# VHH binders against q9xw16: the designs that were tried, part 4

Target 1, 132 residues: q9xw16
Amino acid sequence: MSGWNAYIDTMTAAAPSIKRCAIVGAADGSVWARTEADNVFKASEEELKTFVALFNDVTQVPAKGADIEGVHYVVPRTEESLIFGKKENTGFFAVKTKSAVLIAVYEGPNEVAAQVRKAVESMQTYLNNAGY

## First folded at step 9 (VHH)

Design y4
Fold by OpenDDE, look of step 12:
Structure y4 (fold): chain B 132 residues (1-132), chain A 119 residues (1-119)
Amino acid sequence: as target 1 above (132 residues)
Amino acid sequence: QVQLQESGGGLVQPGGSLRLSCAASGFTFSDYWMYWVRQAPEKGLEWVSTINTGGGSTYYKDSVKGRFTVSRDNAKNTLYLQMNSLKPEDAAQYYCARPLPPPRSGDYRGQGTQVTVSS
């Protein structure tokens, strides 16, 4: 277990609806940590490289959507350091820190989305303050 | 130099309690989320609990929820883990930790403290 896997476990504990999540480098999409075992985060390096690049211009993302783990999500809106998407009873939240992107894929009704967002944004705030 | 030193482990019967401590030095303790991990024989390292900088938010592995309580005293640079209703499956070497900065993998952690649960 990498040290950053502890943060993966922390986010999944904070929001039980999170099925898979990853912490990746903001510059190149390199995986620092991810959910494993029964809930493996399966996005490829190539896909993650493309995904993290979305943060270079988030204004264009709602028109195109976003792909994670080979799944296309509708992106209702974006913020400077936040991209979130929906697909049926699933969705994702992705937040950018100084050096990382946190991605959480969740399953459940719309009501669970708030908890997922809170989980990833809490981690985002901490990591930013810690210099990451 | 970052240093972490765990203590408080021991032998207890099932249903017993232990309180682990972790003394931190070599970094600004209050700036970091801290977590507990454990490793049982022939098992991998597993996450147990996380606490945020101020102690207002705590997170737990499902199997220890309601039994374990993480806390911290930033004035003393100390992390705690209160372990109640201990089970045999809780037996492990317990470590307090924080991640190594990228691109390095692993944790800053001490030598650990042994928890044994046996009737």
Scores: ipSAE 0.836, ipTM 0.912, lowest interface PAE 0.5, mean pLDDT 95
Fold by ESMFold2, fold request of step 13:
Structure y4 (fold): chain B 132 residues (1-132), chain A 119 residues (1-119)
Amino acid sequence: as target 1 above (132 residues)
Amino acid sequence: QVQLQESGGGLVQPGGSLRLSCAASGFTFSDYWMYWVRQAPEKGLEWVSTINTGGGSTYYKDSVKGRFTVSRDNAKNTLYLQMNSLKPEDAAQYYCARPLPPPRSGDYRGQGTQVTVSS
């Protein structure tokens, strides 16, 4: 259960407000790693395939919102390789690399959101530089 | 061919210290986040610590935070784990690692180095 799950553990250690996260294939949403145990990340294959396809045109996402784990989020902001979703006091950041999408679902205020974004973007930069 | 070779394990009393080393070859070591995992008898692999490419960011499992320090020397292609205040629950085979490319599961890692803690 190590491998890419070590990077899941790394991101949750970097930003403890992350409740669940996953690293999935950008082309098909296939799960490379995800949070397990008490806080299992439980998005279906079909949901993940739909979710990663949002990065094909991020400019259309704010109008529609995004779904992950059966939860609908308002998307107030996107960037070319980043989607930020909000619902009440929870949210997610998702970032795309060459071959992966990193998804982190968190709880808390704006200070927490900045920490979560930094954690996923640090991994995004690394994965891109490593050829992922 | 990716090669990782762990060393520095041994027998230590509770409260003692060990320094593990991991020699890397067959890949550009400085381009990868590296991590330590451990495996106790009849348990699965457990993540211990991660270090980014330059060594500027380090991450730890809560149970080792404040006692273990991960570091790297990119000029020597070597990863380190300084383990202080060792406890019986730290006894395990320790591996340095990085992930296999998807869709393969698991890690590139060596044979590991044994850490035994007994009084």
Scores: ipSAE 0.864, ipTM 0.934, lowest interface PAE 0.5, mean pLDDT 92
Fold by ESMFold2, fold request of step 13:
Structure y4 (fold): chain B 132 residues (1-132), chain A 119 residues (1-119)
Amino acid sequence: as target 1 above (132 residues)
Amino acid sequence: QVQLQESGGGLVQPGGSLRLSCAASGFTFSDYWMYWVRQAPEKGLEWVSTINTGGGSTYYKDSVKGRFTVSRDNAKNTLYLQMNSLKPEDAAQYYCARPLPPPRSGDYRGQGTQVTVSS
């Protein structure tokens, strides 16, 4: 329905190459909103709890990679509040705010990755400024 | 108390135009991304458009892109939706909104304003 799902719709409209995305709690991976129906974001609660914990020390993530939706991604780089994962012609950007982690899974070449990152970081900045 | 009050709905012919307004109070309007959602009879709420805090970025559902324009005036605490080339499919109760604080689902929204496109 609406609520946080409106922000899911906003991100997918901002970067159409986003195939699935979610907004989850930073402390426990609890789902605030996710892509549903035709493009279900399939991560389990247990997987999301493990995933958000990667932000406890992002410097260790490139060495081991990241798993989401049962898929293993190589992590070429991280930033203090950002994890970028790649697998073949797909990837993800995940960013952390004070209270949330935004996850966007996309498909396409490197030009597309920049659009996805911009969409996710715009929402990240807003949520931080709004106290989330 | 968060208050949102929609207005400007009415009856128009297909192809007509309508401008919706949303008066905001009880919160710092300029700090929030705001969105419009709509609900037709026996349908769920459908996202229509979002605007960022400063109004520099706007986002639209594909079916309204090019016909609807969302805007805001932060000095007046007001959100707008200009609707052009209206179709029967656009008939709905329109709400301006922002999300409830997590973990609550749903949004802060007003009473809505009805848009009717004659058959």
Scores: ipSAE 0.851, ipTM 0.930, lowest interface PAE 0.5, mean pLDDT 92
Fold by ESMFold2, look of step 10:
Order: C-alpha cells, then structure tokens, then sequence
Structure y4 (fold): chain B 132 residues (1-132), chain A 119 residues (1-119)
C-alpha cells in the first residue's frame, strides 16, 4: 500500500518504539491510515470518534483518562493540541492538526517517550503547515 | 495539476550504484514531505524513504539504511535517491510520491523508473 500509509511508515521509522499508530480525521475519527498486518491498530471508528472529541476540551482529560484500542490510559499531561497517556511500560502520544489527529502507541521507558513525542510533533507541524 | 517524473533507472550488477531523480511540478514542492516507494513484479507498493520539507530529516526502511540516501533540491523542484550497494531484492519500479488529499488512500506519483539488478 502507499498514500498516507507512507507517513505511518515514516513515523515508525522515526521512533522505533512506536508499536502502533494512526492518522485519523479530527472531526469524526475516520481512518486516513494506520499500522496494519502484524501490528494492526485496532480502534473502532466509534472509539476513535470519542477519542478525537477529547481535543474539544483537553482540560477535562486528566481527570478521566482516555481509551484507545479498548485500553484505558491515565493522562498526566495535556496541551491544547497534545494528549499524553500512560499505562505501565506503555503509553501514547496524540496530537491534533487542523484536520487530523495523529496517534502513536509505544512501549518503553521515559527516554523513549521523548523520541515518540518528537516524531508525532514533527508530523503535526508539517501537516498544519500543509493545510491539514 | 500535480506532476511527478522519475528518471535515472537502469540495469546494474549487484553492488552497483544508481541515482534516481524526480522532477516535480504543479504544486509547491518545498511545502511537502516527499517519499520514494517501489514495486517489484507481482508485489505491492513498498515504502522506501521519506524526506521532510527542508531536507534536514530523512527516514528509511531498515533494509536500505546505509545504502540509500534521499535528498532534495527545492530550488530545482527535484527529489533524488542515491542507491549504493544495490542488491537483487532492490530491483523494482521506483516512484517518487506524496499522498492524495484525505480521505483518498492513494498518492500522486509518476510513471516510475525501472531499476534492474542482475548478474
């Protein structure tokens, strides 16, 4: 395959600790691209619609956490366009652009988390500048 | 409309080198992350490499790291792929590309350029 999946491949190459990731529509959670095959990103469109709506008011998210792929994460940190979730030795970064949400699920210690954040924020900046 | 034209393919022996070029027009080339994909006969498209807008960040599939180098010249609207230490498994039609606007799943790409590696 190709298209937006090339950007999925790019993010996983940028941060090898990313185990699954997706690019979804910010308004409705529709999947533009996701990790497939042996590492399928398995969130339903219904779950993704709920997830992207968290960005409507990120200040509410730390109190209740976030769910993705049927897994509940504690959310210790949010910014206007970023949600960081943790569960044990795993976590996610999600960032919002004008029309998309990038979601990266990773495994590893805090040193790895910075690499994952940098990868998704680099793509976030690019998509915003390109009008997405 | 968006146009991409690949060139520079050919026949080389294992261990040889080729430099692919991609001429871009019909869009602001410097605003986009560009990538190379390849397709061997009876196989799907495979991502090879991506380069960011300024050329400062490059990304590669593991099997080509250290052998391939992606670059760009934004003043000439041109994307490049330097391929060294070519292996038989690198033989494919190579395309430069960027994604179609979402929600479409394909990409803008040219006709491609054939790389054949044979001893």
Amino acid sequence: as target 1 above (132 residues)
Amino acid sequence: QVQLQESGGGLVQPGGSLRLSCAASGFTFSDYWMYWVRQAPEKGLEWVSTINTGGGSTYYKDSVKGRFTVSRDNAKNTLYLQMNSLKPEDAAQYYCARPLPPPRSGDYRGQGTQVTVSS
Scores: ipSAE 0.853, ipTM 0.931, lowest interface PAE 0.5, mean pLDDT 92
Fold by OpenDDE, fold request of step 13:
Structure y4 (fold): chain B 132 residues (1-132), chain A 119 residues (1-119)
Amino acid sequence: as target 1 above (132 residues)
Amino acid sequence: QVQLQESGGGLVQPGGSLRLSCAASGFTFSDYWMYWVRQAPEKGLEWVSTINTGGGSTYYKDSVKGRFTVSRDNAKNTLYLQMNSLKPEDAAQYYCARPLPPPRSGDYRGQGTQVTVSS
């Protein structure tokens, strides 16, 4: 591991319920870093390109849902820079920065969601302030 | 140019303590979440700890929780790693780092400082 993978490890440390996560370019979905080893973030380049494009019009996402790693999630609502989804005992949080999208897929009861959100939003705030 | 210089490593017995330092220059240190990584012989680089800009939030690898403490002094552009209750498996070259801007891969880090734990 190196570089932005340290920030991946940071997010997973901040929220143990995070199973997989990635930091990708907001413009094209290019992967900056992702979880690896036994919990590889498996979204394809094409899927990520499609996913990051959702932020161009988040208002339409709840009606469509969102796909990550070939899994379809229900999206209850969105914010300007936030998309989150749920499926059974799993979910995801995705936040957009100036130049990146942070995606965290988690597993557990609904109570763990708050910690996951806090982890990704903390990183979001940092990256925005740092110019990313 | 970005420069990081680690120091404070050495040889200690199991259960001993070390305090690593990292001197940063060439960038606004206080703007970045900084982290420590380490590389043991014949092992890959592994993440150890991260600290946010203000030092109020810290994160640790599970194996070092309760034993290691990361801190920073932004006025001195310095990052620290207090290592207590050291174990043989903590022996490694330790690096202070921040990531390179995309699309470049890797990170900025110094030459590292060697930590050896042996009875």
Scores: ipSAE 0.930, ipTM 0.962, lowest interface PAE 0.4, mean pLDDT 96
Fold by OpenDDE, fold request of step 13:
Structure y4 (fold): chain B 132 residues (1-132), chain A 119 residues (1-119)
Amino acid sequence: as target 1 above (132 residues)
Amino acid sequence: QVQLQESGGGLVQPGGSLRLSCAASGFTFSDYWMYWVRQAPEKGLEWVSTINTGGGSTYYKDSVKGRFTVSRDNAKNTLYLQMNSLKPEDAAQYYCARPLPPPRSGDYRGQGTQVTVSS
């Protein structure tokens, strides 16, 4: 396993509603780590390349939404380093660090979203401070 | 050079306790979320626990929640894993680790320390 899989496991432990997640290179969408086994994060690197490019201009994302793992999500709003989407009882949070994008796909009522966001943003802060 | 040295393993009976230590050197220990992983015979490496830089947040594999406690002493560059109520399925080589920088895969980790739980 990649060493970064430990951080994947950490995020999933931090928010049980996270079903799948990945840590990818911000520049090219290359996968550093992703959930495996029973909940494989299935986004292709091609898709991820497109996804991470959304951070080049997040202001345009709400108008068009975002796709992850072939699923289209409505994006209510964005922040400079944050894209989040919703679809029924699912959603995702994606946060950008200096060199990475953390993506967490979750399932549950809207109330679980806060915990998911906290999980990914906590790691975002850490990674930024650590130079990643 | 990044170095990690695990210690504290041993043989215990089910229900017993061990406290693992990890001595870190060659990097700014306090800058990293550190974690424990373990590898049992014929099994792959599995994540056990993570602790954030200040020690205020800890994360655990479900199977060890309530039994294991990760902690750290940044002044001593040391990571700990208190293991209580040990079960046979906890038997493994335990490693403390931090990730290798991408694009490299894997961890910085030591030789590990063996935990054996008799059945």
Scores: ipSAE 0.934, ipTM 0.964, lowest interface PAE 0.4, mean pLDDT 96
Fold by OpenDDE, look of step 10:
Structure y4 (fold): chain B 132 residues (1-132), chain A 119 residues (1-119)
Amino acid sequence: as target 1 above (132 residues)
Amino acid sequence: QVQLQESGGGLVQPGGSLRLSCAASGFTFSDYWMYWVRQAPEKGLEWVSTINTGGGSTYYKDSVKGRFTVSRDNAKNTLYLQMNSLKPEDAAQYYCARPLPPPRSGDYRGQGTQVTVSS
């Protein structure tokens, strides 16, 4: 068990709608930790490398969307350190810290999105303050 | 250097209670989320609970919800785990921990404290 797996479990516990999570290196998309077992996070290293690179210019992401786990998501908008996507009753929130990208994939109606965002941003703020 | 030291384990009967403590030193304790993990015989390390810096947010493994309570005293650099209604499946070595800095994958954690649940 990676030490970062505890943070994966923490994110998963933060909202019932959060199904899969990953913590990856911001520089190269290397996986630090991810959900396993029945809710394994399935994004490939190549995909994650491409994904984390989106943060280099988030302004272009809404035009092209984002792919996670082989699924293409519409990206309504972005912020400097935030990319979120939607597809039907699913979506994701990805936040960038100093050295990592936190990804949470959720299932549910639009109403659950706020709770998911709060969960990942809370951890984002903490990790930034802690130097991660 | 970062040091964590768990204590408070012991032998209890099913339905009993224990309160674990974790003494932290070598870092600014109040700046870090802390978590508890446990390892039962022939099982892997598993997450139990997390608490944020101020203690206002706590998270739990489903199997311990309603029975375990994590808390902290930042003035004493101490993390706690109140364990009530203990079950045999709770028996394990318990550790308090925080992740190693990236890119390392391990934890800062102590030697652990043994919890045994037996009639």
Scores: ipSAE 0.870, ipTM 0.930, lowest interface PAE 0.5, mean pLDDT 95

Design y4
Fold by ESMFold2, look of step 12:
Structure y4 (fold): chain B 132 residues (1-132), chain A 119 residues (1-119)
Amino acid sequence: as target 1 above (132 residues)
Amino acid sequence: QVQLQESGGGLVQPGGSLRLSCAASGFTFSDYWMYWVRQAPEKGLEWVSTINTGGGSTYYKDSVKGRFTVSRDNAKNTLYLQMNSLKPEDAAQYYCARPLPPPRSGDYRGQGTQVTVSS
């Protein structure tokens, strides 16, 4: 369907290494949109509620890591509105806007990680400027 | 009141070209990423292309990449889709759109414009 899912399609087109992604509410983890069909983003709303709460204090996240889709990731670094997670040849970037968290799960080497980060940060900047 | 109105559809032969336009009003057009979606008979809405606020970044569904070009003229509040090398599979009702504010599902879109590709 269209709506916020058009922005999911946009991010996956921007960085083809993204295998699954979602846009969720920053306050409660409610799903606004996610990848569907061939690569459904499988995180439950309860898991997402816990995940978005990590942004309440990103400085605590490297010590404990993060879970998405039942997978535990090491978090090598965070920034004020960004969490980067890594496990084997996969990883995620998550960024927070005023109202949302954008989550992108990817596979591949460091060059594709940079593309994934750029894709989510471009949308982060737009959503913040648009009041989201 | 957000208003979007698509135009420029029509009948072309395979390999032909069309340019769609979308007139926007009731919101600050230049502040939003805009996208095109399409709907073929008995199918759901399918994302086609997105353009960022300034027009400097464009994104395409794989099956149209290299054939379609999205653009915008923010001074005229207008979104465009140039469609080249049209195929029968591109026949659909085309809509320009932006998302409804969350938590609502769906998008603001117009009435659409029909593209028909026929020998």
Scores: ipSAE 0.854, ipTM 0.932, lowest interface PAE 0.5, mean pLDDT 92

Design z18
Fold by ESMFold2, fold request of step 13:
Structure z18 (fold): chain B 132 residues (1-132), chain A 119 residues (1-119)
Amino acid sequence: as target 1 above (132 residues)
Amino acid sequence: QVQLQESGGGLVQPGGSLRLSCAASGFTFDDYWMYWVRQAPEKGLEWVSTISSSGSRTYYKDSVKGRFTVSRDNAKNTLYLQMNSLKPEDAAQYYCAAEEHDTGWPDYRGQGTQVTVSS
């Protein structure tokens, strides 16, 4: 694939524990691509607008956590371009590029979560190098 | 291999203070993000506070911010939690925990120390 959906496929192939993921615009949360069909990424437009705005100051996120797909996640720490959260045996990783936010929702233990982080950060690097 | 031993729990009245300690061994303490998590009876683990490996960054859940202070002494391989203005809702088993996989969630925890708030 040569469009934004190809990047979704690349991330899900790199980390099979990813259950759903999306690429959204960093400024407004508009969906550029997402997992579809049986694995639909179900976050609302309003939720995504709120979520991407958290990247304006990631240090404020741990106090209250974050919501994705109507699920509340605890966020015990952040990094400059990374918000990651946990809810029982599920979690998410979200990274910001120049123009986008990549969101991956996964299930599994922490060893599996490390694979998800690697996949989303590899794509973050690729998109930043491509000017996105 | 990884060993975390909490101490300093006890019974305190509402409004009181306690200082928890966690002695760490079996790993390079200075390289790890450290956590305090707690568990009340019949509830899941609840994140309380996070401190970076150097101690330069700290994070708190909203309900404890301003009352609890996390710190570490890397020369002594020790993590601390100063708890002030304790409330009945703070009563729980408190665990020291360490993150190994860079996932923003701890992989190891100790046996815990009990904090009881009542009279």
Scores: ipSAE 0.777, ipTM 0.895, lowest interface PAE 0.7, mean pLDDT 92
Fold by ESMFold2, fold request of step 13:
Structure z18 (fold): chain B 132 residues (1-132), chain A 119 residues (1-119)
Amino acid sequence: as target 1 above (132 residues)
Amino acid sequence: QVQLQESGGGLVQPGGSLRLSCAASGFTFDDYWMYWVRQAPEKGLEWVSTISSSGSRTYYKDSVKGRFTVSRDNAKNTLYLQMNSLKPEDAAQYYCAAEEHDTGWPDYRGQGTQVTVSS
């Protein structure tokens, strides 16, 4: 999935506060691409399988929150194709496309988090338009 | 300027009920997602409930779901939290909060109102 790595680079360039991110299959959580080396996205296969299944009904997520990379995040609300959560000064945004889930983990205040949201939603739109 | 004033806290017995109110001013209340968050002594801030700008969508932390009801009256710029079947674990300072940056986390909160649940 070497071609998918370019999308990782695009998202991290668009929002430098993204510390780690991944593109995973919406059906099974299989990793298509992720940040590597010094910024390895470390979620396990089983964690990702559980995580992408949350998109089957996003309205159920706020009750218990979500886990990514072994970190528990509170999820105070969701939107139709968006799950986003907080833990202290860190958080994540995850968006679903036709066949994938884009996950970005960031650190910083809410203004910075808004830039992360914009970056992942721009990629969501691009991939949806491309049939993914 | 943004102002959020909570009221309605007090002392209740376990199993009792309490209704919190939050008066909002200095912003267009109808445009904002609103939140209740709480903090027990020596604990971090904990999310409790969320309500959409129109009031059409509500979310609850698992431990309060079925016992607490968030609502809003946009004509009166007021947010409410109805708390039933209160437990000792619910004792905390309760804050009304508002989200500005569309990040799923509030940017403003008030001074809070204290809820105490007697053994």
Scores: ipSAE 0.757, ipTM 0.889, lowest interface PAE 0.7, mean pLDDT 92
Fold by OpenDDE, fold request of step 13:
Structure z18 (fold): chain B 132 residues (1-132), chain A 119 residues (1-119)
Amino acid sequence: as target 1 above (132 residues)
Amino acid sequence: QVQLQESGGGLVQPGGSLRLSCAASGFTFDDYWMYWVRQAPEKGLEWVSTISSSGSRTYYKDSVKGRFTVSRDNAKNTLYLQMNSLKPEDAAQYYCAAEEHDTGWPDYRGQGTQVTVSS
């Protein structure tokens, strides 16, 4: 197992509503770590390559939305290093670090989404401080 | 308590225009990201537009870009949606909505105002 798997465990422990999550390379979308077993993160390499490229200009993402694991999400707004999507009672938070993109897909009402964002952004801060 | 009251809906012909308004009360309006969402019969809730607290940032669903304009007057606690070149597929109940939990999705919405587009 990669050392990055520990960070997956940290995020999923901090936010139980996270169903699947991954840490991927910001440059090419290569998977560094992901949830497995009963909650396999299933985004393809090609899809992730396209997804991480959205961070080149996040202001354009709301018009088109974003796709993860073959599912299309609406993106009503973005922040500089944050893309969040919504689809019915599901959604995702994706944050960019110096070298990575952290993606967390969750299920549940909007009330649980705040906890998911905090978990992902906490990891973002940690990794940035560590130089990643 | 958060209160949102939409108005300005009605019946228009294709190519027509409407201006929706939303009166906000019960919260600090100028601190909130605001949204317009809509729901047509037998369809789910659909995002239309987003505007930042100051109004400096706006976002639109691709299908309404160039036709709809969101704006706000924080001094009047009012949100607006100017809808031009209306199409039959724009017909829906329109809701103004407020985001409180910083999740990229609204938490509160009003009773809505009906927009009908028919020749």
Scores: ipSAE 0.885, ipTM 0.942, lowest interface PAE 0.5, mean pLDDT 96
Fold by OpenDDE, fold request of step 13:
Structure z18 (fold): chain B 132 residues (1-132), chain A 119 residues (1-119)
Amino acid sequence: as target 1 above (132 residues)
Amino acid sequence: QVQLQESGGGLVQPGGSLRLSCAASGFTFDDYWMYWVRQAPEKGLEWVSTISSSGSRTYYKDSVKGRFTVSRDNAKNTLYLQMNSLKPEDAAQYYCAAEEHDTGWPDYRGQGTQVTVSS
């Protein structure tokens, strides 16, 4: 088990509405850590490669949306290092660090989404400060 | 307390134009990201457009880009959607919506205004 699994545990503990999450390489989408067992993050390597490339120009993402785990999400807006996804009562937050992309898929009303964003951005800040 | 009231909907022929308005009250309008969303019969809620609090950033779904323009007048607490070159597939109930929790999705929306496109 890599040390990155601990960060997965931290995010999922901080936001119970997170169903699945992953930490992947920002350059190539390689999986560094992900939820497993009953909550396996199932995005393919090819899909993740495409996804992390969205951060090269986040302004183009809203028009087309984003795909994670074979599911298409609308993306009504983006921020420089943050991509929002929404689909019915589900969604995702994806944030970019110096070398990684953190992805958290959640389920529930919009009220619980705020906690998910906070968990992911807290981890983003921690990893950035650590040089990752 | 939060109030959003849409207007400007109606019946138009394909290729026609409509301008929707949304009057906002009960909150600090100029602090909020605003949205237009729509719902056609037997379809789910569909995102149409987003505009930042200052109006400096706008986003559109691909199918309305080049035809729809979102804008806002913060002095009048009003949101607008200019819809040109309307198509039958644009027919829907259109809702003005406000984002409260910075989650990338609105939390409040009005009662909507009906847009019908038919020859």
Scores: ipSAE 0.884, ipTM 0.941, lowest interface PAE 0.5, mean pLDDT 96
Fold by OpenDDE, look of step 10:
Structure z18 (fold): chain B 132 residues (1-132), chain A 119 residues (1-119)
Amino acid sequence: as target 1 above (132 residues)
Amino acid sequence: QVQLQESGGGLVQPGGSLRLSCAASGFTFDDYWMYWVRQAPEKGLEWVSTISSSGSRTYYKDSVKGRFTVSRDNAKNTLYLQMNSLKPEDAAQYYCAAEEHDTGWPDYRGQGTQVTVSS
């Protein structure tokens, strides 16, 4: 396992509602690590390239939504380094670090989604402090 | 106990206008991101608009952008949705909703107000 896989494990352990997650390069969407086995993160390279580019102007994302793993999510609002997504009882949190984008796809009500956000943002803070 | 009460719905012709209001009580209104969502017959709940606690940030579904305007009066604990140039596809039950869990999605909503668009 690469060092990045350890961060995947940390996030998934911190938030049981996370079904799939990935760490990708902020510049090009290249996959650094992802959940595998029964919970394979399935986004294509082309899709991820498009997704990470959303962070160039997050203010425009709510109007159009965001696609991950071929699923379209509504994005009712964004933060500077955070994109929210929602679809029925599923959603995602995506945060940008200095060099990476962390994506966590979850299943459950908003009550459990809050824990997912905390897990992703905690990792965001850690990686930023580490220079990534 | 969060209370949200929508009003202002009705029947209008295509191209017409409506102004929805939402009276909020039972919580600190000015601390909450507020939402408008709607549900048309035989369709799921869909997001329409979002406004930040201070009102400084607003977001809109693409199909309503330029036609709908969300605003709020925190002194009156009231949320508004000005709907212009209404289309038949805008017909739905409209709900005022409040976000509590800071997840980018609302948690509480009122009973709704019906908007009908027909010639």
Scores: ipSAE 0.876, ipTM 0.937, lowest interface PAE 0.5, mean pLDDT 95
Fold by ESMFold2, look of step 10:
Structure z18 (fold): chain B 132 residues (1-132), chain A 119 residues (1-119)
Amino acid sequence: as target 1 above (132 residues)
Amino acid sequence: QVQLQESGGGLVQPGGSLRLSCAASGFTFDDYWMYWVRQAPEKGLEWVSTISSSGSRTYYKDSVKGRFTVSRDNAKNTLYLQMNSLKPEDAAQYYCAAEEHDTGWPDYRGQGTQVTVSS
């Protein structure tokens, strides 16, 4: 668990516009690591369990969107292992690995959001290659 | 230069139908995910529908699913929205929009076409 905190630091360093992020278990949404201190990532166990279950069929997500930290995001489209959503000038990217879901919440325009996507997908690739 | 020109709006009664068109130019239309978004008076921009670059995947906001159909004709660089069973809450300025940055949200939009549902 404590070792996973280094991955949080890696993602936030790669994309400074990430305001909060977490690594949670893909099966149950249990928190393996998250941003702490200022702007702690706060989502309930129930919300995270519901959220990670969306990856069972990402094509169903756009109809109703997704909730993270009690905030509702519109999800206009998805990709096989990627759910991403938007609310005003904020948004999130969430990717599924073999065992985990990586969630990053950011603020900024679409050009900045593209940096966040790259950071999260780089970590997705790393963890998948490591068997996670 | 990216250009998107919507047309086909108008006044309809509740339960009526309209077909919106969007003519695109200045980019390779069949490489882009396309969107319909709308804005009612005094409200923010609301996502309505998404279609993949090939047209093979479509997504809809829950409240329009089953009533609206997005489609595209890549040979004519044109995006469409067939709107059936229109409701007062569907009244808005409708915009055609294109995604550039692979972020799941459009970057460009046209000036829109007005849909009014009355009585």
Scores: ipSAE 0.779, ipTM 0.896, lowest interface PAE 0.7, mean pLDDT 92

